# VHH binders against Tubulin glycylase 3B (TTLL3B): the designs that were tried, part 10

Target 1, 358 residues: Tubulin glycylase 3B (TTLL3B), of Drosophila melanogaster (Fruit fly) (q9vm92r272to629)
Amino acid sequence: LEERMAFIEDYQQTQARSLLLYVREHQPAELISENGTIFSTTLDFALGKVKKMVRHAEHYSLDDARIKPPTPAEIVENQTFMVQSTDVLKSNAKFKVSEKVMAEYARLAGLYLDQIESLRPDYRWDGSRNLWILKPGYQSRGIGIVIRSSLDDILQWTSNNQNKKYIVQKYIERPLLIYRTKFDIRQYMLLTITDTKVSIWTYRDCYLRFSSQEFTMDDLRESIHLTNNSVQKRYKNKTNRDSRLPKNNMWSLDQFKNYLRIMGAPDGSWSKTYNGFKQNLVAVVMASLDETELLQNAFELYGCDFMLDEHYNPILIEINSTPDLSPSTEITARICPMVLKDCIRVVVDLPKNPTAAT
Key: E = the ipSAE of ESMFold2; O = the ipSAE of OpenDDE; V2 = 0.75 times the mean of E and O plus 0.25 times the DockQ between their complexes.

## First folded at step 1 (VHH)

Design c17 (framework vhh_7sr4_2; at its last look DockQ between E and O 0.26; V2 from the best seeds 0.00; counts 0 for: pae E 2.5 > 2)
Fold by ESMFold2-Fast, scan of step 1:
Structure c17 (fold): chain B 358 residues (1-358), chain A 125 residues (1-125)
Amino acid sequence: as target 1 above (358 residues)
Amino acid sequence: EVKLVESGGGLVQPGGSLRLSCAASGFTFSRYDMGWYRQTPGKQRDLVADISSGGSTKYGDSVKGRFTISRDNTKNTVYLQMNSLKPEDTAVYYCAAELYGDSWTYSEPSGYDYWGQGTQVTVSS
């Protein structure tokens, strides 16, 4: 099955990048031992894999993009690499190479990672854990979402839940944290359709949603990693959580802007983030235009979920076509009715006066 | 070319008043939110006041009741009336424009904040 093969290839490519990230982030002396059990062939394999990814990204042709079935020899090499790289990443296994040789591999790892990250900026958010997030095919406001690290677990989960048509995505392992806690940003988007023209509107206000526990990659529980309020409202905030975070697990935009000022973020950081929201949403909508059903004087409201990187660049996580507008906190009790009222201005005025909101 | 030109700054004694003006050109002024920010050396810019394209206003806590922001869409100008000035109000005041259009921003291929060059306000004897 083509979809299965494509995912296996993505998983293996991510494992190779994960190993090189790990090598880049550690001193050569920390990675080696005279009694090491991992040999340089594991690093050669990872470098070859990433080099192939760079070539593909640079040339990008339809023929070159096609996945070819692996040969029996390639299957064995892939299996050996997966076992050895996993021993390094999860069990701190050491390489049996000299410090000089390890330093050269670290240099090459840095070069190849810099190259692929320049061509695929989204790869900068990846860590060395090779984690994947599995979401049901229909938007469920975080219900039924799971995180898996094992290829076998992922394949078994999707096989056992075919009726839900799960979407498998790389988990963002290095998001910006606030007081050591994961958050996302709910951003509303309005799509209006008039006389075959599609217009995209981004709401001026937004809110942040916090996890109930401090962020850690050592524990994959949904209470740590899934910031959706439908998930988080089921959990009590833990004692070790920073007391500056709200008990209702939400911040207003003004509270976030105040945080940016306190932390000494550069002037214009929020403007950069908001402009990034607009760029990401335009790109997604434009990619979908050929298959969008156009109805005169129609509109659709979307709830868009973003995370941020350390430079305040937005990372689009998902778009919800049926956003939750219930007053789950004092923040949502304020913002959600305003979003609905403000939709009426664009929707009602635009058909009667085409220039009113443009 | 987008231009925001501030005027009306200067030296004033404590308890005095000043009126700042920001003349805008090169864009459809009525669709933009307009704001006043201030900055002292070594610190980041703080919001003084903003006014939306729809006329809604917001003020920083330190200036509430003393400052009033207003706009004239026929003259493409935003104003800041500053009353009961204090030494703590001494700063460079910047005019800013953002495309928000009421509560929604029409998404354009590129977004950017427009800033003026700033005008100095000094409150001292």
Scores: ipSAE 0.122, ipTM 0.489, lowest interface PAE 3.6, mean pLDDT 80
Fold by ESMFold2, look of step 2:
Structure c17 (fold): chain B 358 residues (1-358), chain A 125 residues (1-125)
Amino acid sequence: as target 1 above (358 residues)
Amino acid sequence: EVKLVESGGGLVQPGGSLRLSCAASGFTFSRYDMGWYRQTPGKQRDLVADISSGGSTKYGDSVKGRFTISRDNTKNTVYLQMNSLKPEDTAVYYCAAELYGDSWTYSEPSGYDYWGQGTQVTVSS
């Protein structure tokens, strides 16, 4: 129950931020009409919600972050907000306010969004669609992964499929695209555990996985949005797809580095991205150590999935403790055996290699 | 068994010079990148210098122009010539090797995966 209530709160906070983003993206005159059906109280609610988010983010270390149940009055207020904001975002409903009043709301929206984005930088990856990805607790071939926008649809889906434990994550609406096509990066991580320490090893090579079709938020099909090879194998690449993209929907790291060079990325852009991978993975492992009973004298290979933002900053999507290492393309036929061989090098040599301690 | 043994540390006056040596054994020395790092009490290890298997060098910003790293593959030894020493250079200096760097990055800040025990350098008047 606490998970469900926490998600409902997250969804409502995201809706508030989505409305403010929509207001910031448009001219005030585009948002209003004499015959508008949307009240200014909808904007007041969104601003208030984001202001509370800023307050909590500034004081998180001192305040309990647990979700409190809403009062009956708060439930009604939230429902009214959800209806009106959805009409704006989905149906282009107009506000019944003067242009001067709307301009002031747009100024406040920008101010509050800047505040929360400075405290939560990941929010800049969101758009105005409030999209969420639902993944089964077991991951195979992408079957059962869906993307939904409606709170009721998400709650109904998870209730109807309780025997399939679903994970609900915010969908990243502003990923970096290559030739207008979505991709992710499979990065391997080796975790080694000895008597005295946990060591984290990040593989130097990786590969990119592309969707078969151009990216659009107007079509939520898996052929566009789920980049793993098991899904994309089922789809024919569209004929209008950029011919520079690989037919097997994978690039080697060398091909990506060449792309960065052709696009004029600054020297060291890959090094920045790769260092970001390492930093993200170290942070996640360190955060997990207090909650995990680690098996001593063990090693685990992980498949880590990253996306990039428009500035080549890494976005960690998922860490898979049972990565598929089967060769599926020319790319994986090369890299997967090499990862296993290089894993063995580290594991066999570990008892012989003291590491300097700090 | 891989072994890195530093020597040549000691006490020196500001403006003076020292030469550190790191004798390496247990691996094919000429194949691998080597480096020097230093650590002052309460701080993280900082890059001082590194030298690739082919002889290319890099230096930390604070030591450029004053320190020179070199290697002698016939003696399996890497050297650090330290000139114009300052009190800020006081630290324990560690020799390091990157043995897995062709496939893995170790998630220490440096990326080097094998270290010596260190030699103390003290610069005081």
Scores: ipSAE 0.244, ipTM 0.612, lowest interface PAE 2.5, mean pLDDT 80
Fold by OpenDDE, look of step 2:
Structure c17 (fold): chain B 358 residues (1-358), chain A 125 residues (1-125)
Amino acid sequence: as target 1 above (358 residues)
Amino acid sequence: EVKLVESGGGLVQPGGSLRLSCAASGFTFSRYDMGWYRQTPGKQRDLVADISSGGSTKYGDSVKGRFTISRDNTKNTVYLQMNSLKPEDTAVYYCAAELYGDSWTYSEPSGYDYWGQGTQVTVSS
């Protein structure tokens, strides 16, 4: 129940940001009409919510434990806001305000968004559609993954599938694309536990996975939005997809680096990305240590999936225990055996010889 | 304690040369890739050059042919020879260390890659 409430709050906050983003990205004249049905109170509400977010981010830990149940009045206000904001975002409803007033709202929207994005850089990846991805907790390989925008749908979905612990995550609406195609990076992580010490190893090599389809937010099909090989192998590449993309929907790291060069990415972009992998993984592992009973003399290999933003910052989207190491493509046929062999080096050789190659 | 201490920076005229040094301590130097990065105010930190534990070198495009990175494992020191310096090379130069030489990189929970404090290089007439 608490988790549900927290999610609802997060959804509503996201909606507020989405509305403000929408306002920021459009000209004031485009947003208003004499016959507009949306009132300024909707904007006030959105601004207020984001402002509150800023304050909390600055001064308080956004610990879910601090979420108070909304009052009946707040519930009504939120409902009204959700309806009105949805009308704007989905139906292009117009505001009944003057252009001057709208311009001011746009200014404020920009201001508050900049503030919150400064504190929460991940919000920059959000679009205006307030989409969420639902993943089964015990299933891997993209099975049962759905993307939803409606709060009611999401709540209903989770309620109907109580036996299946679902994880709800904000869908990244503005990922870095390659040739208009969605991709993620599979990065391997090895954890070793020795004498109650956790060591985190990140593999030097990685590979990219592409969707078989061009990316669009107008179609939420898995063939477009999921990059897992287990999913994409079921689909044919569209003929209109960029010819520079691989037929097998995978790139090696070298191919990606080459792409970066071609695109004129700053020197060290990959290093930045890779460092980001390490940072993110360390953070996640450390955060989970309190929740996990550490087994002595144990190791585990993980497949970590990352998306990138426009600045090549990695976004961790999934960590998979017992990742698929099947040689499904030329890329995986190469890297997976290597990873396994190299795991042995860390797990077996290194303890015997501290100077052993890893 | 891991330390990276840069030296050799300073003011130089265009066309001049500088040699930066980074003395490393607190870790097994020979196992780490070493790199030089540079940063100007308001801009991102960019790779200048790196040298792997095995001695392989990589350079940023803007410095290729002018800069040379080298390392001395016996001294735990990485060097950056900068020749034909240009005003555009003006930046704070940072030494970095990363356990990247092997198939796996190690990340300590308490930290990530090691960085020096930086040394100012100013190229001006």
Scores: ipSAE 0.334, ipTM 0.657, lowest interface PAE 0.7, mean pLDDT 89
ESMFold2 (binder alone), look of step 2: mean pLDDT 78; pTM 0.781

Design c18 (framework vhh_4orz_3)
Fold by ESMFold2-Fast, scan of step 1:
Parts: C-alpha cells; structure tokens; sequence
Structure c18 (fold): chain B 358 residues (1-358), chain A 125 residues (1-125)
C-alpha cells in the first residue's frame, strides 16, 4: 500500500532527524563511552538520510521519494539503524567513538538540521522521541485518540482499526507553552463555494484551550497532551499547575493578547499569528479542494486547531469539519453563537441583501 | 451607484513614499471592511492591505512594516501610506470593498464586491 510505504518512510526520516537532534542537544562527552555499543555508522546513516531529505525538499516533493519501495539491502540498513538509534534515544546507549569524532558529528548534525529546518520550519518542533498521534478519521472529540512511539504499534493499531480510518500524524513535542502548560488555539474558518470560485473566511476571534496538567514528555496521558475541552473537562486541574491559568481551561483572545504584552512579545506578534493562520488555511484548503465541489454552491464551517512556535508562528494540528459549538465555558457561550450568526450573514443574508441589518 | 475612486498614484524613485486615497460613495462606508489590492504587469491581482470596521489592520508579507492602511469614516475615505518603495511595488493599485455586512469573518482570497478603476504606481530604480 502506498500510504503504508509513505508512512514508514516518514517514520524512518523522523527517526534520523530525532537522532541528530539528540546529538546536537548534548555535549559530545555525554554521548560517548569507552564501553559504548553504538558505532559511527549509525550517525553516518542519519546524516545521509537528512541530506537526501534536503535535496528532495530543494528540487521536488518529498512524496515522490516516499512512494519508492525499498531494496532488500535498504530494508536491512533501515532495520539496523532503527535498532541502534532507538537504543540511543530510548535507553541512552553511548557511542564508541572519541570525543573529537563525536564533536565533528555534532557539528555536522547541527549543519544538516539547520538546512532541513530552513526548508521545513515545522520540523523544529518535532523533538527527538518520534511520537505520533493516531486519531479516528471521523469526528473524534478525543474518543479513540492515542499517542504511539513504536512503528510496529502504529502499524498494528491502524491495521486492527481499519473500519475507523485512522489518521496518523507526527506529534509536536516542542510547542510553545504558557506557564509550562500545553495549549491549542481554536480558530474558525468558513469555506464558501460558488459557481465561480472558492472563498476562505478566517474568523477574527478565537480562544485558547489548556491542558489540566503541566506539560511533560515523561507521561503520555491524554490529560497532559490532548487540549480539547471534551477530554479536559473529565479531569481536575493538578495542584502543581500554575495558578495564573484559568480553572475552566480557556482563555479569550483578549486574555492571550494581554499575556503577550506582559511577557514582552514583540509588537505585532498577534497580527503575525493571525496572518499565519490565514496563510496556512488557504494553502491547506486549496491543496485539498476536490474539483467536483466547484460545480455546486456550498458552504462549510470548520474548527481549526493550532499550536504556536517560539516565534508565534502557527502550527496547524487539525481541521474539524463538525466543530463543537456547545457553550462549554463563558468564552464559547459568547463566541459560538456569534460565529453561527456571522456564517448566516456571509452565506445567506449578504447574497440576497447586501444592506442586511446587524 | 456604489463607487470607489482611487487617487495619489504617480512616479517615485526607489526608497521614496506615496500616499494613495480612495473616496467611497453610494453605501454606508462604516459598515464595511476595506482593502487595497495591486496588479503588476503580467501578474495576477494580489491583496496588500486590509482595514476592518473596528480599525484593525492586516498586511501582505511583501509590504509589512512599509505600508500603513487607515480610514476616515467621517469622510468615507480609505488611505494607503507607502514608504520605502521598491521597484517590485510597481503596479496598478485598487481600492476594494469587502462583502460580508459586518461579519467577523475576513476573506483570505479577497472576496470583494466592488473595486475602483485603479491608480498607477511606478517605482524607478
């Protein structure tokens, strides 16, 4: 299956980047031992993999490379690399090389990671654990969502749950945190399709959703990692959680803007973030739009979930075609009815009466 | 009856400044978001700046920090201050009305129901 082969390639590429990131983030002396079990060939493989990714990103789509079936020799090389790199990343295995040799590999790792990250900025937030989030293809509301690190577990899970058409995507391990706590931003998007064109509308208001616990990669529980309200409302906020965070686990846009001001974020950080939402959503919609849909008048409201990087650039997590519009907090009780009202204004009232009353 | 009339275009040297004006008539100006778009020779029309009914502004990356959009609801005017002009800014600049009747949604592909005839801006190197 093409999808299966593409995912296996993505997983292996992510493992290579994870190993180089781990090497870049540790002192050479910390990575080596005279009794080390990992040889430099493991680093050579990772560097080669990332070099290939850089070349494909510069010259053509990475998808073209991913669909090629591996040769028997490549299968063996990949298996050896996966075993050795996993021992480093998961069990802290040490390299049997000199400190000088390790320092050179760390320098090369930094160079190649900088190159690929300049072409794929989203890679900066992947981290070194090679974690993937698996979610049902239908609306989930947190139901059936799991986080997995093992290739075999992921392949087995999707095979055992074919009826649910699971979506597999890289887990973002290094998002921007607020008071050491994970959040996402719910951003509404309205898609309108007329007989002449597609129009994408981005809502000017949004809200943040917080986890009930401080962020940690040592524990993959949904109460830490899944920020949607249907998951988080099942949990009580932990006592070690920063008291400045809201008890209902939501912030309005105004509260977020106030936070940016207090933290000394550069002027225009929110405008940059909002512009980034618009650019990401336009790109995804245009890439996903079925030609047959352009032949009918239609509209669809989407709930889009974003995280942010350290520079306040948005990272799109998911687009939900059946967004929850229930009044779960005072924030959603205010925003959701306004979103629905504004959808009617754009889709129904405006085409029939451009002067429609407020 | 709805009319948008641009003015203020002209020839300017690289590094210079120009201020464009758009006079709107035939509708309740204060109820609509307004935008500026441009079309360079041989290129598609592109959006450059937006100002909402509430005064919030947004800009295309190519003009950010160089252009400033503003509005005067008492005079039914939207303006575009263009600083640090580059040869790449050479285009016909259009004033446009955003069609959404007070909705809080902003169009990213520029769903505009009315725009003016445009004003030429030429930036020499």
Amino acid sequence: as target 1 above (358 residues)
Amino acid sequence: EVQLVESGGGLVQAGGSLRLFCAASGFTFSNYDMAWLRQAPGKRREWVALITTGGSTDYADSVKDRFTISRDNAKNTVSLQMNSLKPEDTAIYFCARVEYSGSYFTPDQGYFDYWGQGTQVTVSS
Scores: ipSAE 0.093, ipTM 0.458, lowest interface PAE 3.9, mean pLDDT 79

Design c19 (framework vhh_8fcz_2)
Fold by ESMFold2-Fast, scan of step 1:
Structure c19 (fold): chain B 358 residues (1-358), chain A 127 residues (1-127)
Amino acid sequence: as target 1 above (358 residues)
Amino acid sequence: QVQLVESGGGLVQPGGSLRLSCAASGFTFSSYSMNWVRQPPGKGLEWVSGISGSSSYTTYADSVEGRFTIIRDNDKKMVYLQMTSLKTEDTAVYYCAREGLTSYDYIWGSYRPFDYEGQGTQVTVSS
């Protein structure tokens, strides 16, 4: 139950940010009409919601985190906001305010968004569509994953599929694209825990996985939005896709470095990206240690999936335990055996507990 | 339940050939890559070869490349390791293993480097 309440709150906060992003990204004259049906109170509500998020983020601690059921008045206010903001975002409904007033709201939207994005850098990757990705907890390799924008649809989907525990995550709407095509980066990480030390190793080699079609938000098909190789191998590349992209939908790290050189990326861009991978993974591991039962002499291999922003900063999408080590392309046929070989070496060198099974 | 059963091992002279077989059951065989791993006497586990679910991609350890061939038959749910030009260094227990690395096995108190592996088949190369 608390998970449902927390999600509804997160969805409503994301809707408020989505409306402000939309206002910031459009000219004031495009947003208004003398016959407009949306009033300034909708913008006031969104600004108020984001301001509360800022206050919460500044003073938040895990010990103080709690979601309370909304009052009847709050339910009505949220419902009114959802209807009105959805009309703007999905049906091009116009505001009944002057251009000067709308320009002031756009300015305030920018200020409030900058403030929350400073405290929550992950919010910079969101667009105005309020999209969520639904992943079944018992499935892997892209099977059963769907993208949804409607709160009612998401809640109905999860209730109709209670036999599968769904994980609901915000969809990254503004990733870096290569030749107008979505990609992710598979980075391997080995975690070892001894009686005295936690060690994190990242493999220096990695590979990119491309969608079979050009990126568009107008079509939510998995062939466009899910870069997992198990999903993409089911689809043929579209004829209007850039011919410089690989037919097998993978690039080696060397091919990506060549792309960066050709596109004139600043020197050290890959080094920055790789250091960001390490920093993100260290932060996630350290955050999990307080809540995880510490295992003596343990090891785990993870497949970590990243996207990049326009400045080559990594965006951690997912950490997969027991990652797919299948040689599915020429690139994985080279990389996966080396990862597997190194893991076997670690297993052989770790101490054993011969009395644990007696 | 997932089961992997190896067979085909035995005693062979240097320069000889053997074909190892692995019968799989309890899972959708064509959806998983399969591997061969070996353990020489008094040494740790050594990865030998891998094959994708579709058979489109195969990989080999440097020590066996050109001498060993991995093959699978998805209809029969079998994976094979064809070994030629065998050397005394190839003496080991050979294990069939399903893709993936598993963490510490709390039930058995031991580390299992793969998702699932069989009981093994002994290959001895001696004159």
Scores: ipSAE 0.000, ipTM 0.146, lowest interface PAE 19.0, mean pLDDT 75

Design c20 (framework vhh_h_nbbcii10_fgla)
Fold by ESMFold2-Fast, scan of step 1:
Structure c20 (fold): chain B 358 residues (1-358), chain A 130 residues (1-130)
Amino acid sequence: as target 1 above (358 residues)
Amino acid sequence: QVQLVESGGGLVQPGGSLRLSCAASGFTFSNYDSYALGWFRQAPGQGLEAVAAISSSGGSTYYADSVKGRFTISRDNSKNTLYLQMNSLRAEDTAVYYCAAGHEYSLGPWSYDTREYDYWGQGTLVTVSS
């Protein structure tokens, strides 16, 4: 129940941001019609919702305001907004306002989105589709993962699959693409405990995994949206996919660095990305440290999955405690044995030679 | 408990049409069931290939590039039956056609991995020849 209520609130807040993003990204003339069925009150509601989010993000203390239960009128207003905004976003319904009024709403949408994104940088990864990814609580490697956009479908899915205890997370709608194709990055992390000291080691090599099909939001098939190799190996690459992408759906780090150079990415883009991996992983480990049952003088290897935004900032999507180390391509046949060998260097050799890890 | 039975196969000339049917027993097709349905085929001397799939809601359909624009998949929940309308048939469409049902809730109807489909029919032969 409590988790359900929290999710519904997140979904509704995301709908408001989705509508403002949609308005921001379209020309005012494209959004309006003299026969339009959507009124300015829908935009006023979305702006008000985002403004409340900005105020909440600026203050962590309840000293600023008391939480009041929603009134029946507020519940109805919220339901009306969901219906109207969904008609705009999914059915291309038009606003019955003048072009000048629409242009002003687009300006305000940009202003409020800039404000919330400065406080919540993770919101930059969202698009206007309000998509959510549902993962089984006990499974890994992409099996049983689905993507849904409808609130009712999401609630029904989790209700029908209670035994799997699904985790619901916001889908990243605006990932960096390579040749119009979705990818993720497998990054290894070694966690060690010695003399009550916790140390985090990030492996300096990594690899990219590509979807078998060109990215599109018009189709939610797993062959397009789930880059995990255990999912993608089930599918043949489509003939209309860019021929520069590898047939085995993997790139080495060197191939990615060459791509960045060819595309004119800023110098230091990879160093920024790698440092971001490290910062994200340190934050996660520190947040979970008190929940770990790691033994003294022990170690654990993790496989960490990242996507990138348009500025090469890493987005952590998953941490796997039992990473697949089997050779599936020439890249994994090289990297996986080296990761295991280097783990031994850190655990066995570092106490005798401090330079062994460098 | 669950059984799928194909019908409608036969001999047809190039450019002709056939409609395949797949009758399900032991479970029902409804807008709220979790079963995605699909058609697969195996040509002489070739492996099994996916042809078309339809979601449990009926709202999403998927086709192999080789049949897109020529074949249409549909379902009739009142008759508990899956259909494949095949138009503009070619010699290379000659194959045994199988219907299959899999749980949509984990993997979806677009999976080409046979292990994702739990129930299979016995197959119906389609021969395209003059």
Scores: ipSAE 0.000, ipTM 0.105, lowest interface PAE 22.8, mean pLDDT 77

Design c21 (framework vhh_7sr4_2)
Fold by ESMFold2-Fast, scan of step 1:
Structure c21 (fold): chain B 358 residues (1-358), chain A 127 residues (1-127)
Amino acid sequence: as target 1 above (358 residues)
Amino acid sequence: EVKLVESGGGLVQPGGSLRLSCAASGFTFSSYAMGWYRQTPGKQRDLVADIYSGGDTKYGDSVKGRFTISRDNTKNTVYLQMNSLKPEDTAVYYCAADKYGLPSTWYDEGSSAYDYWGQGTQVTVSS
């Protein structure tokens, strides 16, 4: 129940941010009409919602941290906002305000979004569609994953699939694309727990997995949006897909580094990205240590999936505790056996490497 | 400051033998694991052989039984004896050093381990 209330609040907050992002990213003249049916009160509501999020993120009030049940009046206000904002976001309605007033709201939207995004950098990857990705709690390698936009659909889906314990996450609508195509990066992590310390090992090699089709938000098919090889191997690459992308839908790290060079990325861009992988994984591990089932003198190999933003900052999507290590391409046939061999090296050989006692 | 200098590469006929040497300077050699790696154009670097500070050795599957890695801590040098050479052994061979072991394919946030690499030496096996 508490999780349901928290999700509904997150969904409503995301709707407010989505509306402001939509307003910021369109010309004022495109958003208004003399026959418009949406009024400035809808924008006032969204701005107020985001301002409350800013206060919460800045820890200005402990009361803002607690999710209180809404009053009947607040329920009505939220319902009205959801209907009106959805009509705008689907391009079914326009605002009945002057262009000057709309321009002022666009300015305020930019200001408020800049404030919340500086406190919540993860919000920069969100688009204006309020899309959510639903993943089964059991490791399924892309099977059973769905993308939904409707609050009612999401709540109904999770209710109908309680036995699978679905995880609901905000869909990253604005990832970096390569040749207009979605990709993710498989990054291996080894966690070791010894009597004296917890060690986090991030593998120095990785590979990219491409979608079989060009990226578009107008079509939510898994062949476009789910980059898992187990999903993508079922689909033929589209003829309009950029011919520079590999037919097997994978790039090695060296191929990605070559792409960065060709695109004129700043020197050290990969080093920055890799350091970001390490920082993200250390933060996640340290936050979850008390919840881990790993005991002393134990180890676990994880497959970590990242996307990148436009500045090559990593976005952690998923950590898989039972990663697929089967050879599916020439790239995985090379890297996966090496990862397994190097795990033995770290857990067996490293503890035997002596520091001479004087 | 830290330097790894490879030598002994060259052209050799199939079935022949070659010995590579790597002279190390700028660190406490006896405390470091040393290794040989090779790279062919268009491919990643592959492990050929490792030797740990304690003398234990590890070999890549394709060279096991044909190549022998050894070290001389008094000379700060690691060696790779290559026997029964095949055309498939043609590659640039790199010497590497790591305090905790090789390959340094993992990063430990809590460690001070460093990857040191030589510039490589070409080995060509052809008639």
Scores: ipSAE 0.000, ipTM 0.236, lowest interface PAE 12.7, mean pLDDT 79

## First folded at step 4 (VHH)

Design d11 (from d10 with S53Y; framework vhh_7sr4_2)
Fold by ESMFold2-Fast, scan of step 4:
Parts: structure tokens; sequence; C-alpha cells
Structure d11 (fold): chain B 358 residues (1-358), chain A 125 residues (1-125)
């Protein structure tokens, strides 16, 4: 219930940002019509919502200030806003305002979005579709994952599947694409516990996984949007997909580095990405330590999934406690046995041989 | 036990080339990540380049495009081809080896368990 209410609030805030993103990304003349059905009050509401988010984000000690039940008047205002903003975003409804007034709203939208995105960098990954990804807690490897845009659909799905303990996360609508195709990066993480000390380890190698067809937001099918090999291996690659992408839907790290070189990515882009992996993984582990029961001389292997933004910043999507280590491609046939073999070196051999060669 | 032996260092003129080699022997690790670090007097060791057993590479920003790391897994040997050498490349170059897993740290090193004794590279006219 608690989680349900928090999600509804996140969804409504995301709708306000989605509307402002849509306004920022279109020319004022494209957004208006003399026969427009949407009035400026819809934009005023969205700007007000984002302004409140900016004020809250600027005050790190006022987390509880956001936990207030809405008044009946606020409920009506939210419902009206949801209907009108949805008509704009999904049905291309037009505003009944002058081009000059629309241009001023676009300016304010850009200003407020820049402000909140500076305080919440994760918001830069969002588009105007308000899409959410729903993942079952008991199943792994892409099984049972769905993408939904409607609040009612999301709430009905989670209600109908309560036994699976679904996790609801904002879908990353603006990932970096390679040859117009979505990918993620599988990075392995090892946690070790020695004399009640927790150590975090990262594997030096990783690999990319591609969708079987070109990225589009007009179709939410898993063959486009879920890059897990367990999902993608069920689909054949489409003819419209760039021929430079591998038939087995994986790239090695070296192939990705070569791509960065060919595309003229800034020097140090991979180093930046990898340092970001490290920072994200340390942050997640540190956040979970207060709730962790420590077992002496234990280890746990995790598969961590990252996407990248247009500036090669990593976006942590998922940490999988039961990673697939089967040889599904030439790349996994090479990497997965080494991951398993090297785990014993960390747990068994490293404590016995901690010294540099003499 | 892993013992690392570097070779190929020396004196070269600016714009010249050198190839460093590092042979690992007595290894209990058949599949080691291997790499090159360098150190100038009074400074910390900095990553030059490293390579996983599978061949994935990483380079320090100052050497990218000029240096190439490669390995021969059959001989447990890693190579560093250094082209377009600059006076700033003058340093003692150390070979390093360890498992492909490394502990996340806020420090600069060590990411590797085993180190060679170092080989001097001097770039001077």
Amino acid sequence: as target 1 above (358 residues)
Amino acid sequence: EVKLVESGGGLVQPGGSLRLSCAASGSIFSDNAMGWYRQTPGKQRDLVADITYGGSTKYGDSVKGRFTISRDNTKNTVYLQMNSLKPEDTAVYYCAAGPDWFELSTGHYPEYDYWGQGTQVTVSS
C-alpha cells in the first residue's frame, strides 16, 4: 500500500515532466491550434508540479515534507491534469493559445527541466512517454517482464500478479543506441565476506547484448526493448536491422571500444563508463549493508546490467543474483567459464598469495 | 607463485619506438590479466595498459593511440608496443599480473597481485 501510493505520486510527477519534455522538444507552432482543446492551465499545473519538485530536491533534510495526503480539490486537479496531458502526449491534442504564449511556456519548461535535471541527473534519461518496466521478484533472465504506459494497466498488472512481488521501475526512454539498436552491458560483480568484512569485486571483462530489431517507441514488444539473451534468442534478427550488428546479438568489450574509436567518442569514454560502473555498484552494496546478515567466509556472484546515456554515463538497470552462465554465444562461452574459474582465485588463492611477485 | 620478467627497455630518441615484453613463469594462475604500469621518481604508479586473458584492453589516457598492448597466452607473455615516444614517457615500466577479478578501491593501486622488478625507459635526445 505504502509502495503503491509512492508509485502513484512518482507516476504523476513523471507525467508533469513528460508534458514539459514534449513542449521543449516541439516547435510552438506545432503545439497550437485555433481549434485546440487543451488550455494553458494544463501547462501551469505541470510547471507548478516541477517547481515543487525542485524546491524539495534543494532541501536534503525535508524528505518528510512530501508525505501529505492530497485534498479532494487536489485529487480533482490531478485527475484533470492527467486526462488533458494524456490527450497531448498520446493523441497529439493541441493547445488553444497563441504562438507567443506557447513559446514562453516552452522557455519556462526548459528552465524548470534544466533545474530539476541538475538536481536529479537520472531524469535526463526520461522521454515524454511516461513508460514503466515491471519485473517479477521471483523470476530472472527477462521472464515475465512487461512495459506499460498506463497507470491503470500498471496497477491492474501488479494487483493480478501479487504472488510474484513485481518491481516497478521507470523505463529508460533515451538510452544510447548503436546503429539505431538498443543494447545493455553485462558486468559481473562478486561480493566476499571474510572475518565479517564485506569486499566488492568487479570483473575486468564485460559484454554487450543487442535487441533483434531497430529501436522504436511506437512498439513496446520485448524483441525491441528487452536485451536479455534469454528473451532475444527467441527472435530472429529483422531485415531492417543494421548489418554491422552481430547475428548472435552480442559484442565483446573490444568490439565496443573499436566502435567508440570509429564513431569519434571522446578519449577516456570507456574509462568514464567503467568508473561509473564501480561507483554505482559500491553505492548499491553500501545502501544494502544495514539490512545484510553477514556470513563468515561466503561469496555471492551477481550479474549487473547497465545501459549508457548519450554521454557514456552508465545507468544501472538490474542486479541479478542468479546470473545465466551458460555458453549461449562465442562471447559467453569464453567469458562465463573464466568468471567461474576466477571466483575460486579470489576466495581461495588470493588470501594464500596476497604478495606482489619478487 | 607467479614470477614476472620484463625486457626491452632502453634509451630512445623522441619519436622513436620500443617494444617491452613480460614473461610470467611458475604461475598457479593459468588465466591471468596482465598489464603495464609506469612510475617516475616521487610519483605514484600509473596504469599504462592492461589486457584480460580473453584480450580485452584498457589504456591510460596519455598513451592511447600511441601504445598497443597484446599477449601470447601460449607463452604467458604480454607485450607493449610503444610508438611516437615523448620525453614524458620516461619512467620505470612495471609488469603486473593477477586474476580478472579485482577489488573495488578508492586508492590508486594495487589492482594486481604480482609485479615485476621494472625496466627503465628513457626518451632523450
Scores: ipSAE 0.144, ipTM 0.492, lowest interface PAE 2.9, mean pLDDT 80

